# VH-VL binders against p61151: the designs that were tried, part 12

Target 1, 198 residues: p61151
Amino acid sequence: MKKFARFIGIDDGYFVRNVHKKTKLIGAITKHTILDGVLSREITIDGDDVSEKIIDMIKNSNHYYQIRGIILYGITFAGFNIADVELIYKNLGLPIIIVMERPPKDIFYKAIEKYKPNGIELIKKAGPIYKTKTPFGYTYYQVYGIDKDTASNIINNLAIVSKIPEPARVAHMIARGVTKGDSSKPRAGGDSNPGPAG

## First folded at step 6 (VH-VL; framework fv_reozalimab_arm2)

Design r57
Fold by ESMFold2-Fast, scan of step 6:
Structure r57 (fold): chain C 198 residues (1-198), chain A 124 residues (1-124), chain B 110 residues (1-110)
Amino acid sequence: as target 1 above (198 residues)
Amino acid sequence: QVQLVQSGAEVKKPGSSVKVSCKASGGTFSNYAISWVRQAPGQGLEWMGGIIPIFGTANYAQKFQGRVTITADKSTSTAYMELSSLRSEDTAVYYCAREGDYTYGEGYYGMDVWGQGTTVTVSS
Amino acid sequence: QSVLTQPPSASGTPGQRVTISCSGSSSNIGSDTVNWYQQLPGTAPKLLIYSNNQRPSGVPDRFSGSKSGTSASLAISGLQSEDEADYYCAAWDDSLSGVVFGGGIKLTVL
């Protein structure tokens, strides 16, 4: 990948179960590490619509033809709304990198396996979890439509202030800022996204 | 101090349906699996199915597939079990029970809180 | 019929140790943890042991669980009259995609 290639980072907004039905889905487009555009949609908390909303958000933007890859901040959005990386790749033709601060605990996978069978299939499509060492610590990641070594290089090229690549980090800040009124990470025990982050 | 409170006893005719409710109070609802377990008079425990409310879909025991529907209303913290095409053999006490906290890594897999039970009698 | 096998009855006298067995297969006890439930007469079941050998708050330490291969055991030391109850083992079964129970054992304290 070129030093100045455009990537879109994707993350979800703040929500409280039993209060909210939907939350924001934010796409932050960066040229290298500099913000170049922002896209938004709404997704259903614990729903099944994040894949179609990612596709719709990107495909209908005037940025689509410039984007070279997608960086997802985890594979789960708005709780247990799980991205179908195969469907996204098939529809957009863009490689996907899923980034995480820590791999999910076994209990998380057991819950999905027992009570969301379609969800475990989607997670399995994302393939094995790899790790790469950045100046800020280890980033865990999965890949679809791109090799793990190229993805590792992209992560390291874009991890300039934290171990999370800038497109995903910026998407997170915007998503939390517009839904919570504060870009800070939810407190321990929060219900915003019980996914891969430790 | 989480409690599960079930709806009252029902007397139903063969061929009808029954819908039992299970309301959570004093604690977390959406992050737990809610199971339905029945017990016929003098018999053992039999799992019918369960739901994690945040997933919105239920998992059913093979014996009850096609006759049982388990749902959850997150806004009222209430789970429901509806059993159709009732037979005399469906006469039982029906329990709801919660299991685990799957979103926060407790690793607690047991059904730690049970409702008081709902007696369903199917008679002509 | 029950998927997990337990003896139908057992008895003991106060102060004795009793052991309750539970036999399964590779798809249930062999692949996931075992839970134990106590049902006192006229009441809902109560969780007694989870994750093979863990006790919930409020369960006396005279109750213990163990698992070996496709079998599990519940041990009750210092048996008391209040322990007279039905005991059930339970596990997730991967092949059935659901929770399975033992047939239950009626423990009588003589």
Scores: ipSAE 0.061, ipTM 0.594, lowest interface PAE 6.1, mean pLDDT 86

Design r58
Fold by ESMFold2-Fast, scan of step 6:
Order: structure tokens, then C-alpha cells, then sequence
Structure r58 (fold): chain C 198 residues (1-198), chain A 124 residues (1-124), chain B 110 residues (1-110)
């Protein structure tokens, strides 16, 4: 991919179950590492609509034709609303990179397999988990519609402040800032989805 | 900190239904799986099914499919197990137990907190 | 074999090491974590070991778990009188899409 290509990073906002039925889905478009646009939709907490909302958000944007790829901050959104990377790819024609701060625990995926029928199928579509060394530590990632070496180069070119590439990092900050009033990084045990590697 | 408190003992006629409740207090309810496990007098443990309240997803052991319904009410932090078409062999102590911390993806903990048990006696 | 197999009874004297076996298949112990539960007379079960070999807070280190292939073991070193209880292994079974328990073992401390 080109150094100045545009990417969209995607993450979800803060929510409290039993209070909220939906939360924000934020897309942050960067030209290399410079923020160039912000898109938003609402997604259902623990629902099944994140894939259609990603597609709708990007396809109806004036940015669609400039975007070269999608970077998802994890594969789960608003709790356990799981992205279908195959469906997203087929509808948008854009490669997808899923980034995680740490490798997912097999216990987590076993839980989805036991209690979220069809959820594990969506996760398996994303393929094997790779890692790449950045100046800030290892970033774990999956790819759809792009080879792992190209994705590794993209991650490293966009990891300028943390090991999470800027489109995804900025999307996360905006999502938390808009919904919670605080753009600080998520923590395990927080009030929302703590992150993709959990 | 977390406690599961179950409803009281029941005596039922064959062919009737029983609905047992399990109320959580002192901790997070919705992000854990709540399992129902029974134990007939002098016998071992038998899993009936479980639900994760946030997914509203119930999974049932094959033996009980068609007879058991497991539900959760997140507003009252209460899980329910209803068993229909009761037979004398359904006489048992019924336990609810919480498992995991699935919202945070933090692990598969096993059933770490158990209710006190509800005795259900089915006789004519 | 979807049902986990345990011996029905075992005994030991204080200070001895006792090992409790649990045999399964590729669809249960071979594919998922094993948990162990202790049931004292007249009480609800208590989680003793989770994730094959992890101990919850408050469980003494003389209790340990292990897993090899389709079998698991619970070891109790320095056996004490308060260990007299029923012990159950448990695992998720992929073929049944549900939890399966061992038949339970009655451990008597002589």
C-alpha cells in the first residue's frame, strides 16, 4: 500500500447495559496518520448489525472512493456484536485488517462457541492471528482480502504514538470521548467493551 | 461478595411444571453464564443448561430439550429454570451457578458461585 | 464416550497424597478446559480447580490439577480430614454442546 493512502479505523463507544440499547460506531479516516474525516452510526449492544452499519457508513460516505482499507479495533463491537469480514469485503471491495493489543485468549473464543451460536463462524472467517513488532510493542492482527506482510507494513507505517495504528487509535479516542466524555484508553473491567484482545 | 439466592422447596404432581428462581446480588449478573445443575438423592451432578443474560442465549442439555426453559431478567438480576412434564425421576436438588466473565472476555472460570439449592419433589 | 469416567470411591490417611482420575474423549477433555468441584456433605459444590490447573482464591496449594490428552487428574497432597468430600470433574463436550460431569468420587479420610 502507498504511504499517503487513506484508511478508516473503526471502534465502538461507551455503553451501559440495561440503560442503553445502542452505542456509537465511529469511523476515523486518516491520510497516512493525519485525521481527514470522521463518520458515525449507531449499533445495537450485543446485536448483529455492526457489519451492515460498517457497510452503510462507508458506502454512503463521500470518502468511500478514497479509502484503501479498513482497520477494525477488534472483531467484536458493543459487547458481542461481531463483524462479518467476508460480508464487509464483498460489499465494499476494501481489504480489512483487525488489530488487537494482545493475542485473544482461547477461553474467550470457547465462550463464544458455547453461548453465541454463529458467532464463532464469523470469527473464523477472519483467519489466523499474526503479530508484528512495532516500536511500541507487538500488535496482533488478522487479515481479510490482503496478505499478512502488506498488512504488517501498513500497521508499522501507521503506529506512530502506540502499537495500535492511528486510524483505529483515533477512532477509539473519538468513540470514548463522544459517548463517555473521556477519550482515555479502555481497561479490562471497564464499563464498555474493554478491547479486541480480551 | 456475589451471592446466588434460590427460591424455596417445591412439591409437585407428575405432569405439572416447576419454575425455580435464582437471584444474584453483590456483583455483576448479566456478563456471566448462569448454569442449572441438578442432583438426584445420593447421585451425581447433571448439567441442564445455561444462559448468558446479555446474549439472551440459552443452551440446553439434550436430555432436557423440549422440557426445560431457562430465562433471565436483567432488571431484577434473576435467572429462572422451568421444567415441564414432571416425572418422579425429576426429584432432585436444583442448583444455579455462575460461570465466567464473558463480557470482558477475561476467561472461563468454571462455576465459581453456587446457589444454596432448591429441593423439588415429584410424587403422587 | 461423552460421559466423564471417575472411580466411585477412594480413601487415604492424613498426610498422604491422593490422586483422582477423570477420563474423557476428544470431544470433551481433549478439546476444552477441565474444572474440578468439591462437594462437602450437605452443601452445594465448590469450584476447586479451573482451566485445568488454576486455583481460585482461598483454595490451598496442596490441591493441583493436570490434563494430558483426554484425561485429567486432581492431586491432593498432605491429605486432611476436611478433604473428605465428593469430587467431580467437568468439561464442555463439543459433540453434545453442553457440560458433562464425571460420576463423582467419594473420598474418605480414614
Amino acid sequence: as target 1 above (198 residues)
Amino acid sequence: QVQLVQSGAEVKKPGSSVKVSCKASGGTFSRYAISWVRQAPGQGLEWMGGIIPIFDTANYAQKFQGRVTITADKSTSTAYMELSSLRSEDTAVYYCAREGDYEYGSGYYGMDVWGQGTTVTVSS
Amino acid sequence: QSVLTQPPSASGTPGQRVTISCSGSSSNIGSDYVNWYQQLPGTAPKLLIYSNNERPSGVPDRFSGSKSGTSASLAISGLQSEDEADYYCAAWDDSLSGYVFGGGIKLTVL
Scores: ipSAE 0.294, ipTM 0.663, lowest interface PAE 3.4, mean pLDDT 87

Design r59
Fold by ESMFold2-Fast, scan of step 6:
Structure r59 (fold): chain C 198 residues (1-198), chain A 124 residues (1-124), chain B 110 residues (1-110)
Amino acid sequence: as target 1 above (198 residues)
Amino acid sequence: QVQLVQSGAEVKKPGSSVKVSCKASGGTFSSYAISWVRQAPGQGLEWMGGIIPIFDTANYAQKFQGRVTITADKSTSTAYMELSSLRSEDTAVYYCAREGDYEYGSGYFGMDVWGQGTTVTVSS
Amino acid sequence: QSVLTQPPSASGTPGQRVTISCSGSSSNIGSDYVNWYQQLPGTAPKLLIYSNNERPSGVPDRFSGSKSGTSASLAISGLQSEDEADYYCAAWDDSLSGYVFGGGIKLTVL
């Protein structure tokens, strides 16, 4: 992709079950690696509204026309609120790259497979998990509406501080900062925000 | 420590329905799987279905599909199993059981906490 | 019949080693973890082994599990009188989309 291309990274905020009903959904728009805009919505913890909220957030934005692709920090948000990449793609016409720091835990996917019949089909729509080597280690990723090699190039072009591409990394920091008051990465076992990406 | 406490014994006539409750106390409820397992007199264990309360959708064993409904109320930490169109062959002890904290990958990924069982007798 | 196959009965004497088999297929034991449950007379089942070979806290190390291909085994070494119980293997079945149990084995300590 072009060096001036804009991408939106998307992640969810901090939450505690039994305390919160909703958390923030943050979209961070970058021109290459430089932050150009921030969008926000609320999503339901363990709900089914994240796809609708992603579509609404982007489509009603002054940035929509300029965005070339979507980078999701994992496929699950606010717990088990699972993004439908096909629905998002059909509504926005934008390719989607799902990025993860580590491969998802087997137990997480077994839970969805065993106890959430429609949820596993949403995950399967995202296709196989690939990996690409950055200067900071391996980034694991899935693609929809774009080939894996182009996505690998985008990830490597945008991974300038960590192995997570900047739009997604910045979205993560902002989401944590506005919901928890601290944008730093959670300590092992110290945060209640679940998901394959950690 | 988490305990699962089930409702009391039921005597039902053929063709009726029964609804058994399973209340969790202590610890996390919502992200654990709650299964229902029955055992007819002198017979083995049979899985009926299960739910992770946060998913709000149950999975059922094929034998019971269409006759069993499993639900959970997160506000009361209570799971329910309702079995309809009862037959004499449904006479059994019905257990609820907890399996692993799937959200955090903690606890045991086997049914580590069991209710005391609820005897359901179907007779005319 | 049960989807997983176990012998209906076994026996041993105190101090001996007993092995209980469990046979399945590629859709269950061949593709997911095997758990083992102990049921003492008149009680609810107790988790004895999870994830093929792991023991919950409080289960003695004389109980061990193993899995090879589409079969699993529970071994009980140093058999004791209180081990007299029914034992069940269990696994998730991908084709049935549900848990399946073995028929159970009645272990008698002579």
Scores: ipSAE 0.344, ipTM 0.703, lowest interface PAE 3.5, mean pLDDT 88

Design r60
Fold by ESMFold2-Fast, scan of step 6:
Structure r60 (fold): chain C 198 residues (1-198), chain A 124 residues (1-124), chain B 110 residues (1-110)
Amino acid sequence: as target 1 above (198 residues)
Amino acid sequence: QVQLVQSGAEVKKPGSSVKVSCKASGGTFSYYAISWVRQAPGQGLEWMGGIIPIFDTANYAQKFQGRVTITADKSTSTAYMELSSLRSEDTAVYYCAREGDYEYGSGYYGMDVWGQGTTVTVSS
Amino acid sequence: QSVLTQPPSASGTPGQRVTISCSGSSSNIGSDTVNWYQQLPGTAPKLLIYSNNERPSGVPDRFSGSKSGTSASLAISGLQSEDEADYYCAAWDDSLSGYVFGGGIKLTVL
């Protein structure tokens, strides 16, 4: 991996169910840890459109030709809107690393398994959950199109102020700032996402 | 605290469709699973399917796939079960039932609140 | 027709202990938790036990559940006349992607 390779971190914005139908999807492009670009789309709360929006956001960007990998802040966005890592990989040709502050709650995965048709298949495509120790604690992660050891090295090289790598951390801050009105530190779990990732 | 109130009894002809409603009151609706369970006269319980109201689609038991549609309207806190191509064997009491708070992991992970049941009679 | 197997009937006298069995397979009881429902004549079912052995508020402690491998049991201690009802076990089946019920057992209090 190049020392100053570009990565795009992706996270969703703040939302309140029964008030909002959509929230922002933010892509933060970094050259190593330095912010180099910001992309945005809208996604449906508890919908099924996040994969299409990730693909559209990256593929139509002038940054696409320089991006070397995607870092997702969780596999679920805007509640139960689940990323299809296989579809994203096939369309973009970019390795995907999914990062989480803590392991997913069993009950959240049981909800998907029982009541969201095909949702559990999307989660299974992301494969097993690994963990890596950073100076800031354990980061939990999954990989698609890249091996777990290379992903662990990327996470550690990009985790400079928290256990969440900078592309994803910056995406989270921007997403909250433009939807809630104020930026805040990434929260364990977060109030905007009751699922596996904060 | 929470109650599920179902629509009234229906008498239908073979080949028609029936749509039963289930209105929730007194608690959070959107983050609980709502299941539909039927019981033919003198017979046991049979799961038809369920939905968490915030999802676009429901999960259906294989026996009923293609004939049953389960939906939810969060604005009215109402779940619906529509069964098409009715046969005399579909004569039953149809129950809606609530399960757990899946979003936050609270409540009971079993069907803890049941509607009163809706009798559907299919006869010519 | 029932995926989970229960005996069709059981009986007891007041004060007796009665045990109701439920047999399944690796795809249901072997892979998920078991719930038990009580149905009094003419009424909707009521949740009696969830997560194998937990009781909802209002269910007396004389009702208890257990699970071992692909089988589950409901025990009723100090049997009372108001316990006369049908009892159903239920579990999620991962092969069918749905809930499955036992055929139900009619408990008669003599």
Scores: ipSAE 0.324, ipTM 0.701, lowest interface PAE 3.7, mean pLDDT 88

Design r61
Fold by ESMFold2-Fast, scan of step 6:
Structure r61 (fold): chain C 198 residues (1-198), chain A 124 residues (1-124), chain B 110 residues (1-110)
Amino acid sequence: as target 1 above (198 residues)
Amino acid sequence: QVQLVQSGAEVKKPGSSVKVSCKASGGTFSSYAISWVRQAPGQGLEWMGGIIPIFGTANYAQKFQGRVTITADKSTSTAYMELSSLRSEDTAVYYCARDGDYEYGSGYYGMDVWGQGTTVTVSS
Amino acid sequence: QSVLTQPPSASGTPGQRVTISCSGSSSNIGSNTVNWYQQLPGTAPKLLIYSNNQRPSGVPDRFSGSKSGTSASLAISGLQSEDEADYYCAAWDDSLSGVVFGGGIKLTVL
């Protein structure tokens, strides 16, 4: 890819399972490493809707025609809501790179296979896990619709402050920031402003 | 330490249903996988299915799909297994077992904590 | 029938090493880790080995597990009379999307 190509990074927001049923899904669009736009949707905690929400978010955006690739911060969102990279690719025609700070533990795969059996097949669709050395350490990644060497180059060109490429890093930062305040209500049933009538 | 306590023995007629409970104490109930395993007299162990309460959806062994329903109530830390259309061959001891802690980063051990078992006898 | 194959019985004398076999296929043992369970008469099963060769806290080091290809083994060194029990292997089966057990083996300590 080219130095000024646009990418969208995608990550999920903060949530507490006992408090929230949904959290934010954030898409951060960068021109190289410079933030150019932000998209949002809501996804279900431990649900099965992240793939359709990614597709809907990108496809119905004014940015769609400018985006050259998708960078997912992991393959799971809002707990165990798992992205179907094949479905996303077929609907959008955009290459997908999944980035991770380290590969998932074996325990994670066993949990998914046992209690979310379609989930392990979704993970397998993303293919083998590769690694690439950045100035900040090894980034682990999977690819769909793009070869691993091109993806490695994209990751290295976009890893400017950490080993996570900038579109995904910025999506993570925004997602956590905009959802952190929703983890508590200031007053449960306490806002009784009477408005102009009182 | 986590402990699982099951409901008492049941005697049922063919064609009826049975619902066995499994109450957990200690630890974080919502993130546990709870499996149900049965053992007919003098026979081996047979997995029926399991649930992770945070997913709210159970997974069932092929043999029992359509006949077994596994649920969980987080407020009482209790899992349930209901088996319908009972036949004499369903006579068995039914166990619940903790089958891993599935919060990200927690260990999957296999079935490391077991209930005491519930005897279900199906007779006419 | 059980999906995993174990011999129906085995025996040994105190102090001996006994090995219990478990045979499966590519969809279970070949692709997934093996657990071993010990069942004393009249009791619930107890987890003896997990992740092929790991011991839970409280399980003596004379119990060990191994896996090669589509087969697994439980070894008991320094056999004791209290080891007399039924032993089951278990694994996840990809094609069945569920846990499968061996038929169990009755170990007699002579």
Scores: ipSAE 0.007, ipTM 0.498, lowest interface PAE 9.9, mean pLDDT 84

Design r62
Fold by ESMFold2-Fast, scan of step 6:
Structure r62 (fold): chain C 198 residues (1-198), chain A 124 residues (1-124), chain B 110 residues (1-110)
Amino acid sequence: as target 1 above (198 residues)
Amino acid sequence: QVQLVQSGAEVKKPGSSVKVSCKASGGTFSSYAISWVRQAPGQGLEWMGGIIPIFGTANYAQKFQGRVTITADKSTSTAYMELSSLRSEDTAVYYCARESDYEYGSGYYGMDVWGQGTTVTVSS
Amino acid sequence: QSVLTQPPSASGTPGQRVTISCSGSSSNIGSNTVNWYQQLPGTAPKLLIYSNNQRPSGVPDRFSGSKSGTSASLAISGLQSEDEADYYCAAWDDSLSGVVFGGGIKLTVL
């Protein structure tokens, strides 16, 4: 990875089901580990609009031409609003790295199958889950449009405070801060999404 | 209510294999991950592995990898755990357990429904 | 030896508040949520707390969980005789790619 390349980290804000219909989607652009810009959109809780909103957010910004890759904090947003990495890649031409603190649990896949059958196809597009050892522990990740070894190097280059690379960590902090009024330790991707009621 | 019912107690010779069954009733079997956890006499709980019946994939704890095989038969709503090359230290109660399906939260939700346990005794 | 560390035993009297500790590392409790299980003598374990501090339906408010750094605690307020049991903490471990348990603690109600 180029030392001063720009990446955009993406995460969703705080929400409560049955209270909120939408939450914030935050894109944090970093030059290496230094915050360089912030983009914002709204996405629908358990909706189907996150891919469209990611594309719209990046493509219509003046930062688009400087961004070299996308780091998603998990593949699901605002509950079960699932990113289509193939669609995002085709529209933006930017490689995608999905980062997680741990791999998704079986309950997560069962919830997707039950409430979002078409979502399983989206998850499968992201491919295998890999792991890489950082000074802060193992980061689990998936890749689209970039090889796993290059992605591992990018993650390790950007993991300076926690095992989550800075663009995604900062996006998480901003998203939680502006929606909940408080920010804390980064949430785990995929695993952090609420399960549906039975 | 989901209930897990396990097969009966087994007495085995060292070097043999044992296959324990876990039958689910009162709910959707394939909609839940099934874990296997053992407990030797006077000892703590030890996770052996688990299976996702709908995906047909099993994950194993490294200590048991190569000796344990976890399978599921969706048509009979039954999960199986087979342990080979039995040693005296494999004497334990073996539990199957379903991972919880709680509405909210993230990560590892825990095992909310447990079988009654199957005692496996390995002796000469 | 268990991966997560718990005291082997604890005791209390009815009405007392008892706290049970669980210590781990950055690869388990430090990075992942903690569950607690109660095991009554001669029975299978029962899920008591999930996701650090959430209670399943039917678990009394007297039971609460918390997590700080690489450690977790189970608190039992208003201790009752039926709380006499073994208690286990559990978490996912990133380095082992599996579930790890504490050694368990035998809680005696005097």
Scores: ipSAE 0.000, ipTM 0.450, lowest interface PAE 14.2, mean pLDDT 84

